# VH-VL binders against FAD synthase (ribL): the designs that were tried, part 28

Target 1, 153 residues: FAD synthase (ribL), of Halorubrum lacusprofundi (b9lsn4)
Amino acid sequence: MTRVVAQGTFDLLHPGHVHYLEDAATYGDELHAIVARRTNVTHKPAPILCAEQRRDMVAALTAVDEAHLGHPEDVFVPIQRLDPDVIVLGFDQHHDEADIAAALAERGIDCRVERASGRDPRYEDELLSSGDIVDRILKQRGSDCDGAREGQR
Short names: E, the ipSAE of ESMFold2; O, the ipSAE of ESMFold2 at other seeds; V2, 0.75 times the mean of E and O plus 0.25 times the DockQ between their complexes.

## First folded at step 14 (VH-VL; framework fv_denrakibart)

Design w5 (from v2 with light chain N35G; at its last look DockQ between E and O 0.86; V2 from the best seeds 0.67)
Fold by ESMFold2 at other seeds, look of step 14:
Structure w5 (fold): chain C 153 residues (1-153), chain A 121 residues (1-121), chain B 113 residues (1-113)
Amino acid sequence: as target 1 above (153 residues)
Amino acid sequence: EVQLVQSGAEVKKPGESLKISCKGSGYSFTTYWIGWVRQMPGKGLEWMGFIFPADSDTRYSPSFQGQVTISADKSISTAYLQWSSLKASDTAMYYCARPYKFGDRYPFDYWGQGTLVTVSS
Amino acid sequence: DIVMTQSPDSLAVSLGERATINCKSSQSILYSSKGKNYLAWYQQKPGQPPKLLIYWASTRESGVPDRFSGSGSGTDFTLTISSLQAEDVAVYYCQQYYKLPHTFGQGTKVEIK
């Protein structure tokens, strides 16, 4: 049994997440998804949803055999616990394969690193990021109803 | 040198609580599963479950789910097995054990000396 | 759960003779892509904790005498003691560690005939 790990924030789920996890699942027999803690999301806005809710939503996806919370201080803890055969990075994740492979080797984890394919939009107004979903919500429902609002003066 | 040292034998009455311990030394305690194995008098070995101390991820055999609590205190490199209410059928030898490598797909090459728990009225 | 069944339950063997213990799993514990059978054998002497003898079905643990060997694949496994010594009187257990819950066989007692 080939164990695959995928990891990400998985805030507001969208078709890009589903594609990533489906592609990752093709690398082995069981897919474990690690859901990042808010404290580990340092290069983009903090997630809207709590980690437990994000984990539960990811766990419900057909491609995912188990979903796990990340560790608040050391992101490699759940990877070491799982001792996977393959880690699949998201298409746009900023880490490169060689850096991740080096970090795994330093920790004695015998695991190959792959990167998932990207997902092209398939529909004219499809949203493929949690940020775009948030922006759409704010445009449609986030207006300030008190008229001209005095900002800092 | 890897060592697992367990707490001493216990004699208890039904309905009492109990917490027995397993202290690991000579290795990185937090990065290995540490498990518990029961052996009833004159019987075989039963895997009860294990815990990964770094994040407290805990897995139980279905036979023991809800019957015991496995925990760890990583600050003192100690794993625990607890009962909230002992039964006479809990009379057994209890071993802690560690796999020879991190991850949940390895056999146990380090064992504690065992803790005999006797539950009788 | 993967059920591990040993045979025989007990075995009496003359000193210097061959002892053979079988272990059968209820499903395959072979990880084909790595070529590994997730099967271990343990020895337990009276009053002692179990001792790992064999892992990956056939790999001898450090310090285990050469007279102990493991074989088999998939669902059927064998522990062999090629020349039984007095100190080999013990109960022997197989164990799968392929998936949770990890399970042991019921044990085989080996004694001197």
Scores: ipSAE 0.606, ipTM 0.845, lowest interface PAE 1.8, mean pLDDT 91
Fold by ESMFold2, look of step 14:
Formats: C-alpha cells, structure tokens, sequence
Structure w5 (fold): chain C 153 residues (1-153), chain A 121 residues (1-121), chain B 113 residues (1-113)
C-alpha cells in the first residue's frame, strides 16, 4: 500500500483544507495527516485552536486515515516514523519541493514530494483560509467603536 | 555492532507487577521502532507491539492492547515491557526486536537474547 | 488482522533432500505498484532468538545459504530448502509486515527423517 503524508496547521477547518486532504489522498492508499504544533507555526499567526483539537477534527475527515501531532523539536520525526512513499504539499505552502526532497534524502527517507492543486471558490462569499474566517468574525462579532458596524462589510 | 540486550530471567507469582528491559546500542535508538514478541512455551511467535522512541508513538497488537504497557527511555536507549498484574498465562519467553530499517513496514533483523518470565503459584 | 497459516505443522526430511513449507495469508500482502510482497521467513533454533532468512518473499538476507529460497505472491508463499543440512533443523515462521498488527504463522518444525 502507498502511504501518503500531508502536513499543515489545520486551524479553523475550511473547504481549502478538505480539498487539500482529498487531493493528497488520491496519491495513495493511506493518508496520514500531520498537524503542526503551535511552536512549529512561525510563518503565520498562531493557531486559534490547540493541536489536539485540530488533530481530532482532521482525523474525522473521510479522506484521512490517521491524524498525528507534529514533533515539538524535529518536524521529521513523524515522517521518519511513518516512512511514507509520498509527501503532498499544500497548494500555497511556502516550501520548495526540491528543498524538502533534499532534506528527506539527507535523512534516508525515500519519498516523492508532490504539491496539491488549489481549490477555486465555488460560492460567492466562500472563505478559504482560517485567517479570513477570523477576520470575518472580528468584523461581524467583535467589539465596535460606536455605531459603525453596518456598511463596513 | 547493533545489539539488543535484555534484562535477566524473572520468576513471579500471579498478581505481581513486572517491568523488563531491552537496551539498544550500536545504532540511533530513537529513529527505529523497537518491538516485543512473545513466545509461550512450545508455541509460536506473537508480535505484541512496538514503540517509536523519538516521539513515544506506541502500537499494540489487539491481542495485547490493555494487557501490557510498552514504553521507552530514550536518554538511556532502553525499551520496556510492563505488566501491572501478571497471570500464569504470561509465562513465556519475551524478545525485543528492531526492524532492519526505520518505518513500520519492515521485518525484524535484530533480536534481543530473550527474557524468560515464569509466573506460577 | 491478517492471519498467516503455515503448512505443514511438522515436516521430516532426509539429509540432502528438499523441504517445502507453505504459508498463506488471509488477504493479499502484495504492494502491487512496487511489486513487493511483504512476507518474511524466520528460522529459530532451540534456545535462540529467531533469525531472518528471507524478506520481500524471495530476497535472501545476507549470509543465508543459497539452499534457502522463497517464492510466491499475493496470498500464497513457499520456503524451500533445496538440500537439507543437519544445521537446518529448526522451526520456521512466516511473517507479514504489510499492515499492523504484524503477524506470524504458527510455525513449521523441520526435522531430519
């Protein structure tokens, strides 16, 4: 069986996450998702939800066979443990495929690196990032200065 | 060079606790699964489970889930198999073993010498 | 669980003759895209831990004599000792490592007739 790994923060789940994991699953027979710990998320705002909750939500997705927490010190620990055949990067993930492949080869991990397709918006007001969801919540439900809420959308 | 050295034979009574050990040397202890295999007297081999010491991820055979605890102390390169309350049916030889490569889809090429556990009234 | 079933349970073979041991898995252990069968054979002599002989169904571990060979695919596998030597008296186990839990066959005792 082909074992696939996907990795991400998976904070507030949205259709972009589901698309990524569904696309990653097409590369093999088992999809393992590694959920990054807060300490490993340095390129964007810290996640709202704790890692265990994010892992549990990801584990419930039909495309995901198992969800794992990342290692606090060495992100390659769960990858080595799993010894996957394919790692699928998210469409917008900042990593370069060649750099990841080189890091895997240095560690003796014989693993292909691929990148998932992006998800086009399907609905006029669809949110495809956790950050956009947070921004929407803050604008609609956050504390306001006097009286400006209507019309700011 | 790779060695797995197990703790010595044990004679116990039913209801007693026991923790046996397996010390690995000659390799990167944390980057390989280390597993336990039971062999009851005159019987075959049974995979009990294994642990990945780097992150303590632990997998059990359904036959042993809840019956034993597998653990590791990576600071001393040692894996453990532990019973909270032994039964006479736990009388067996217990081997620790390591796959020949990291990852969970490889056979065991390195074996400890075995620890005989005898549980009798 | 993938159940591994060996036959026969015991086998008596004259020195220099062929010994054949069969192993069946309850489901396929072939990783078809890589062409690999996740099947190993072990030899265990009295008072010793098991020794890996064959992996990937047919690949001999280093130092294993040419008289040992493995064959088969999918669910049906065979270990053959082409010319039995006195030192080959042992119990032989097959094992799948395709999925957790890893499982062994019940063993086949090989004796000299």
Amino acid sequence: as target 1 above (153 residues)
Amino acid sequence: EVQLVQSGAEVKKPGESLKISCKGSGYSFTTYWIGWVRQMPGKGLEWMGFIFPADSDTRYSPSFQGQVTISADKSISTAYLQWSSLKASDTAMYYCARPYKFGDRYPFDYWGQGTLVTVSS
Amino acid sequence: DIVMTQSPDSLAVSLGERATINCKSSQSILYSSKGKNYLAWYQQKPGQPPKLLIYWASTRESGVPDRFSGSGSGTDFTLTISSLQAEDVAVYYCQQYYKLPHTFGQGTKVEIK
Scores: ipSAE 0.600, ipTM 0.848, lowest interface PAE 1.9, mean pLDDT 91
ESMFold2 (binder alone), look of step 14: mean pLDDT 93; pTM 0.950

Design w6 (from v2 with heavy chain I34M; at its last look DockQ between E and O 0.90; V2 from the best seeds 0.00; counts 0 for: pae O 2.4 > 2)
Fold by ESMFold2 at other seeds, look of step 14:
Structure w6 (fold): chain C 153 residues (1-153), chain A 121 residues (1-121), chain B 113 residues (1-113)
Amino acid sequence: as target 1 above (153 residues)
Amino acid sequence: EVQLVQSGAEVKKPGESLKISCKGSGYSFTTYWMGWVRQMPGKGLEWMGFIFPADSDTRYSPSFQGQVTISADKSISTAYLQWSSLKASDTAMYYCARPYKFGDRYPFDYWGQGTLVTVSS
Amino acid sequence: DIVMTQSPDSLAVSLGERATINCKSSQSILYSSKNKNYLAWYQQKPGQPPKLLIYWASTRESGVPDRFSGSGSGTDFTLTISSLQAEDVAVYYCQQYYKLPHTFGQGTKVEIK
């Protein structure tokens, strides 16, 4: 059994997440998804949802055989625990394949590093990032500071 | 030298609680799974479960899920197997064991000496 | 769960003769892309913990005598003791570590005839 690992924040799920995980699953026989802890999300705004909820939502996806919480201090702990054959990076993830491969080799993990394909929008007005979903919610349902819109009716 | 040293034999009555230990030394305790294996008198080996001490990820055989608790204290390099209420059928030898490599798809090349648990009514 | 079945349950063999123990898994435990069978053999002498003899179906653990050999692939595996010695009296177990839960065969008791 080829074991594949995918990793991400997986905050508000969207079709880009589903595509990433489906593409990652094609690299092997079982797909393990590692859901980042809030403390390890340093390259973008903190996730809206708690890690346990994000893990549970990812675990429900058909492509995912198991979902795991990341380690709060060392992101390589669950990777070492799983000893995967392949790690698949997201299409837009900022990690460099060579840097990840070097870190794995330094830790004695015999694992190939790949990158998933991207997903083009299929529908008009489709949102393919958690940030875009948050922005849409704020625009449509948010108010200005103690906004006049809520006081009008 | 890798060593797994288990706590001593136990004689108990049904309904009592018990926690037995396995102390690992001579290797990086937190980066290997630690397994527990039961052997009932005159019977074969049964894998009970695994714990990964670095993050406490714990896996149970379906036959043991909810029947025992596996835990670890990484500060003292010790894994535990515990029962909240022993049954006579828990009478067995219990081994801790470590795979020869990190990851859960390797055989056990290091074994503790075993802890005999006797539960009699 | 992957069921591991050994045969025979008990085996009596004269000193210096060949002992053969079979192990069958309920599904393949071959990882074909790495050509690895996730099968181990253990020896357990009376009053002792199990000792690893063979892994990857045919690789002998360090310090294990040459008379122990493993063979087979997929679902059918064999442990052979080419010339039984007195110290080989033990129970032998196969184990798959292909996926969780890891499972053992029921054991084969080897005795001197």
Scores: ipSAE 0.514, ipTM 0.822, lowest interface PAE 2.4, mean pLDDT 91
Fold by ESMFold2, look of step 14:
Structure w6 (fold): chain C 153 residues (1-153), chain A 121 residues (1-121), chain B 113 residues (1-113)
Amino acid sequence: as target 1 above (153 residues)
Amino acid sequence: EVQLVQSGAEVKKPGESLKISCKGSGYSFTTYWMGWVRQMPGKGLEWMGFIFPADSDTRYSPSFQGQVTISADKSISTAYLQWSSLKASDTAMYYCARPYKFGDRYPFDYWGQGTLVTVSS
Amino acid sequence: DIVMTQSPDSLAVSLGERATINCKSSQSILYSSKNKNYLAWYQQKPGQPPKLLIYWASTRESGVPDRFSGSGSGTDFTLTISSLQAEDVAVYYCQQYYKLPHTFGQGTKVEIK
């Protein structure tokens, strides 16, 4: 039994997340997804949704056999606990394969590092990032709220 | 030198609570699963479950799910096995055990000395 | 759950003779990509905790005498004591650690005939 680990923030789910997890699942027999804690998201804006909610949503995806919360202080804790055979990084994740592989080797973790393929847009108006979804919400809903509140003073 | 030292033997009555302990030393306590194994008098070994102390992730054998609580206090390198209401059928020897490597797919190469629990009226 | 079944339940063997214990798993515990069988053997003497003898089906733990050997693959495994010594009187257990829950065989008592 080949155990695969994927990791990410998985805030507002979008088709890019689904593609990543489906691609990661092809590397083995069971896929474990690690959902990052807010304290561990330092390379991009903090997630909107709490970690438990994000974990539960990821756990509901067909490709995912189990979803786990990351560790608030040491991102390698769930990796050691699971002792996976393969870690699959997202297509655009900021971590370099070589850096992750070096960190695993330093800790004696015998695990192959791979990177998932990217997903091309399939629809003209498709959003493939949580940031784009937030931007769309703000453009379509944020201005109307701001205008009403300025008239209250 | 890796050592697992368990709390002493217990004599209890049905319905009483109990918490027994296993202190690990000589290794990084938080980076290894700590397991509990039951051996009823004259019977074989039964894996009850284990805990990963670094994040308290806990897994139970289906036979023991809801029957016991496994916990750990990493500040004192100690794992626990706890009953809220003992039954006579809980009379057994209880071992803590550690796999030889981190991860949940390794055999146990370190064992505690055992804690005998006797539950009788 | 993966059920582990040992045979025989007990075995009487003359000093210096061969003792053979069998263990069957209800499904394969071979990780074929790495050619590893997730099978361990333990020895338990009266009043003592179990002691690991063999892991990966055939790898002897450090300090275990050469007379102990493990063999088999997939679902069928064997522990052999090539020349039984007095100190080998014990109960022997197989265990799979391929997936949770980890399960043990029921044990085989080895004694001197």
Scores: ipSAE 0.583, ipTM 0.843, lowest interface PAE 1.9, mean pLDDT 91
ESMFold2 (binder alone), look of step 14: mean pLDDT 94; pTM 0.951

## First folded at step 15 (VH-VL; framework fv_denrakibart)

Design x1 (from w3 with light chain N35G; at its last look DockQ between E and O 0.93; V2 from the best seeds 0.00; counts 0 for: pae O 2.2 > 2)
Fold by ESMFold2 at other seeds, look of step 15:
Structure x1 (fold): chain C 153 residues (1-153), chain A 121 residues (1-121), chain B 113 residues (1-113)
Amino acid sequence: as target 1 above (153 residues)
Amino acid sequence: EVQLVQSGAEVKKPGESLKISCKGSGYSFTTYWIGWVRQMPGKGLEWMGFIFPADSDTRYSPSFQGQVTISADKSISTAYLQWSSLKASDTAMYYCARPYKFGDRYPFDYWGQGTLVTVSS
Amino acid sequence: DIVMTQSPDSLAVSLGERATINCKSSQSILYSSKGKNYLAWYQQKPGQPPKLLIYWASTRESGVPDRFSGSGSGTDFTLTISSLQAEDVAVYYCQQYYKMPHTFGQGTKVEIK
């Protein structure tokens, strides 16, 4: 049984997330997804949804055998607990595979590092990032605020 | 160097609660699973479950799910096995054990000395 | 659950002779990509906790005498004691650690004939 780990924020789920997890699942027999806690998301906007909700949504995906919360202090805790055979990075995740492999090795984790393929848009109007979804909402809600509020009692 | 020291023998009556302990020393307590193994009198070894103390991830054999509680207190490097209401059939030797490496897919290299639990009226 | 079945339930063997214990798993415990069988053998002497003897089916734990050897792959495994000593009187257990729950075999008692 080859154990695969994928890791990400998985905020507002979109087809890019599904593709990533499906691609990661092809690397082994069981896929474990680690959902990052808000405190560990520092390089991009904080997630909208709480970690428990994001974990539960990821766990419901058919490609995922189990979803786990990241550790609030040490991101390597769930990786040590799982001792995976493969870690699959997301296509756009800005991590150096060699640096990650070195960090795993210094912690005694014997695991190869792979990177998932990207997903091209398949449909007109398809949104492939949580940020794009948020932007769409804000544009539509901002327009509503300007127009809808003139006549309020 | 690595040691797992368990609490002493217990004599209890049916319906009583019990919490037995396993203190780990000589290693990084939080980064290894701790397992519990039951051995009923004259019988073989039964894997009960695992806990990973760093995040309290806890796994149970289906035979023991809902029958016992496994927990840990990181601040004193101690794992626990707990019953809310003991039965006579809980009479057994209970061992804690640690895999030799991080992760769950490793054999038990270190064992506690065992805690004998006797439940009789 | 992966069921581990040992045979025989008990063995009587003369000092200095070979003892052979079999263990069969209900499904393969070979991780083929790493070439590892997730099988361990333990020795338990009266009044003591179990002691790890063999892991990965054939690797001896540090300090275990050469007379103990493990073999087999997939679903069929064997523990061999090449020259039984008096101190080897014990119950022997196989265990799989491929998938939770990490089930044990029922045990094989080894005695001197």
Scores: ipSAE 0.549, ipTM 0.834, lowest interface PAE 2.2, mean pLDDT 91
Fold by ESMFold2, look of step 15:
Structure x1 (fold): chain C 153 residues (1-153), chain A 121 residues (1-121), chain B 113 residues (1-113)
Amino acid sequence: as target 1 above (153 residues)
Amino acid sequence: EVQLVQSGAEVKKPGESLKISCKGSGYSFTTYWIGWVRQMPGKGLEWMGFIFPADSDTRYSPSFQGQVTISADKSISTAYLQWSSLKASDTAMYYCARPYKFGDRYPFDYWGQGTLVTVSS
Amino acid sequence: DIVMTQSPDSLAVSLGERATINCKSSQSILYSSKGKNYLAWYQQKPGQPPKLLIYWASTRESGVPDRFSGSGSGTDFTLTISSLQAEDVAVYYCQQYYKMPHTFGQGTKVEIK
């Protein structure tokens, strides 16, 4: 049994997340998703939803065999625990495959590093990022709070 | 010089609580699973469960789920097996064991000396 | 749960003769991409914890005499003691570590005939 790991924030699940996890699942027999804790999300806005809720939503996806919370201090703890055969990075994730591979090798983890394919929008008005969902909510529910209620200047 | 040293033998009565220990030394305690294995008198080995001390991820065999509590205190490199209410059928030898490598898919190369638990009226 | 079934339950063998113990798993424990069978054999003498003998179905643990060998793949595995010695009187267990719970076989007691 080939064990695959995917990692992400997975805030406000959208079709981009589902595509990533489905693509990652094709690399093996057992897909484990590691859900980042709020303190581990340093290069984008903090997630809206708590980690346990995000983990539970990811665990419900057909492609995912098990979802795990990330470690608050050491991102490699769940990776060592799982000892995966493949780690699949998200299409737009910042990390260089070589840098990740080096960090894994330094820790004695015998694991391939792959990168998932991207997903283009397939439907009119489809939202493929948590940021886009937040922006839509603010436009539709926040505009009265930002200016329309107080008067626009 | 990896060692797993278990707490001493226990003689208990039904209904009493018990917590036995397994202290690991000579390795990075937090990055290896620690398993518990039961052996009833004259019987075979039974895998009870696993804990990964770094994040306390704990897994139980279905036959032991809800019957025992596995825990760890990483500050003193010690794993525990605990009963809230012992039964006579809990009379057994209990071993802790460690896989030879980090990750769960490895054999047990290191074993504690065992803790004999006797539960009788 | 993956069920591990050993046969026989007990075995009496003359000194210097071959002892053969079988272990069957209820499903394959072969990881085909790495060619690894997730099977271990343990020896347990009275009053002692189990001792690892064989892992990956056929790899001997360091310090284990070469009269012990393991073979098999998928669901069918064998432990062989090519020339039984007095110190080999023990109970032998197979174990799979492919999937939790990491179940053991029921054990095979080996005795001198």
Scores: ipSAE 0.580, ipTM 0.846, lowest interface PAE 2.1, mean pLDDT 91
ESMFold2 (binder alone), look of step 15: mean pLDDT 93; pTM 0.950

Design x2 (from w3 with light chain K99R; at its last look DockQ between E and O 0.88; V2 from the best seeds 0.00; counts 0 for: pae E 2.3 > 2)
Fold by ESMFold2, look of step 15:
Structure x2 (fold): chain C 153 residues (1-153), chain A 121 residues (1-121), chain B 113 residues (1-113)
Amino acid sequence: as target 1 above (153 residues)
Amino acid sequence: EVQLVQSGAEVKKPGESLKISCKGSGYSFTTYWIGWVRQMPGKGLEWMGFIFPADSDTRYSPSFQGQVTISADKSISTAYLQWSSLKASDTAMYYCARPYKFGDRYPFDYWGQGTLVTVSS
Amino acid sequence: DIVMTQSPDSLAVSLGERATINCKSSQSILYSSKNKNYLAWYQQKPGQPPKLLIYWASTRESGVPDRFSGSGSGTDFTLTISSLQAEDVAVYYCQQYYRMPHTFGQGTKVEIK
């Protein structure tokens, strides 16, 4: 039984997330997804949804056998707990495969590092990022509460 | 050098609560699962569950789910097995044990000395 | 859950003779791509905790005498004591650690005839 780990924020789920997790699942028999805590998401906008909700949504995807919360201080804690055979990085994740492999080896984790394929847009109106979803929401519904409206109480 | 030292024997009555302990030393306590194993008098070994102290991820055998609570206090390198209401059928020897490597898919190479729990009216 | 069944329940063997204990799992516990069977054997003497003897079905733990050997694959496993010694009187357990819960066999008591 080959155990695979994927990791990400998985805020507002979109087809890019589903593709990543489906592709990661092809590397083994069990797919475990680690959902990052807000405190571990740096240099990106903070996730809109709480970690428990994001984990529960990821756990509902058929490609995912189990979803886990990341550790607030040490991202390697759930990886050590799971001792996976393969870690699959997202297509656009900035980390170098060799750097991740070195960090795993330093911690005694015998694990292969792979990178998922990218997702091509398939539909004219398709949104493939949480940022694009947020922008769409603000464009369509963000004007109902502004400073010009008068409240009574 | 790796040691698992358990709390002493307990004599209890049905309906009482109990918390027994297992203190690990000589290794990085938080990075290994700690398991609990029951052995009823004259019977075999039963895997009760696991805890990973670094994040408190806790797993139970279906036979013990809802019957006991497994917990850990990583600040003092100690795992616990706890009953809210003991039954006479809880009379047994209880061992804590550690896999030889981090991760759950390894055999137990270190065992505590055991804690005898006796529950009688 | 993966059920582990040992046979026989009890075994009496003369000193210096061969003892053979069988263990069967209800499902395969072989990780075929690595050729690893997630099976361990433990020895438990009266008043003592269990002691690991064999892991990965056939790998002897450090300090375990070479008269102990493990064999088998998939669902059928064997512990062999090639020449029984007095100190080998104990109960022997197999265990799978392929998936949780990490179930044990019911035990085999080995005695001197």
Scores: ipSAE 0.538, ipTM 0.837, lowest interface PAE 2.3, mean pLDDT 91
Fold by ESMFold2 at other seeds, look of step 15:
Structure x2 (fold): chain C 153 residues (1-153), chain A 121 residues (1-121), chain B 113 residues (1-113)
Amino acid sequence: as target 1 above (153 residues)
Amino acid sequence: EVQLVQSGAEVKKPGESLKISCKGSGYSFTTYWIGWVRQMPGKGLEWMGFIFPADSDTRYSPSFQGQVTISADKSISTAYLQWSSLKASDTAMYYCARPYKFGDRYPFDYWGQGTLVTVSS
Amino acid sequence: DIVMTQSPDSLAVSLGERATINCKSSQSILYSSKNKNYLAWYQQKPGQPPKLLIYWASTRESGVPDRFSGSGSGTDFTLTISSLQAEDVAVYYCQQYYRMPHTFGQGTKVEIK
């Protein structure tokens, strides 16, 4: 069987995540999703949710056969463990496909690198990023970030 | 030279705990799965489960899930198979084995010598 | 889970004659894109751990005599010993490594007639 790997933070799930994973699943028979630990997320805001919760939510998606936590020190540990046939990058991920392929080949992993299609908004007011969801929550349900609320006890 | 060396034979009573070991040498221990295989007296081979020592990802055959614990200590290149409460039906030969390549979808080409566990009143 | 079923359970063969062991999987273990069948054959002699003979259904492991050959695809596989020798008395197991749990057949005991 063809084993596919997808990787991401998968914080607050949204339709973009579901599309990515569904598209990745079309590349093979088993889709394994690797959920980044917060220590691996260094160039953007830290995820809101803990890694175990994010993994469990991803594992519940129909397209995903298994979800895994990333390794805190070496991102290639789960890749070697799985020895996948295909790695599918997210549509907007900044990684160069050739650089990823070279790193895999250096480690003896015989694996194709592909990139998923993007998802356009389908509905008015649809949110397709975790950042947009956080912003919406703060506007509708949050208080001023510099203010304090007097609580009823 | 790749070697898997198992701990010695054990004679135990029902209800006792036991932890047997498999020490790997001659290769990068943490980057290969290590499997455990049971062989009951006069019976065939049964795949019990796998561990990947680098991250301790552990997989069990449904028949053994909850019955044993597979673990590894990568600092001493050793995998373990452990029972919290032995039964007479645990009497068997236990092998550790390694696939010839780092992924799981490969056959076992390296085997330990086996550890005979005898559980009797 | 993929169930592996061997036949016969035991086999008696005269020295120098052909021994044939069958193994059937409950579902296909062929990775068609790579044209690879994820099947191995092991030999186990009394008091010894198993020894890998054949992998990918038909590839002989280094040091295994030419009289051992494997064939088949998908769900039906065969181990053949073309000219049985006295040292071939053993139990033979097939195993799939296509998907966890990696299951073995129940074994086939080969004896001299």
Scores: ipSAE 0.546, ipTM 0.826, lowest interface PAE 2.1, mean pLDDT 91
ESMFold2 (binder alone), look of step 15: mean pLDDT 93; pTM 0.949

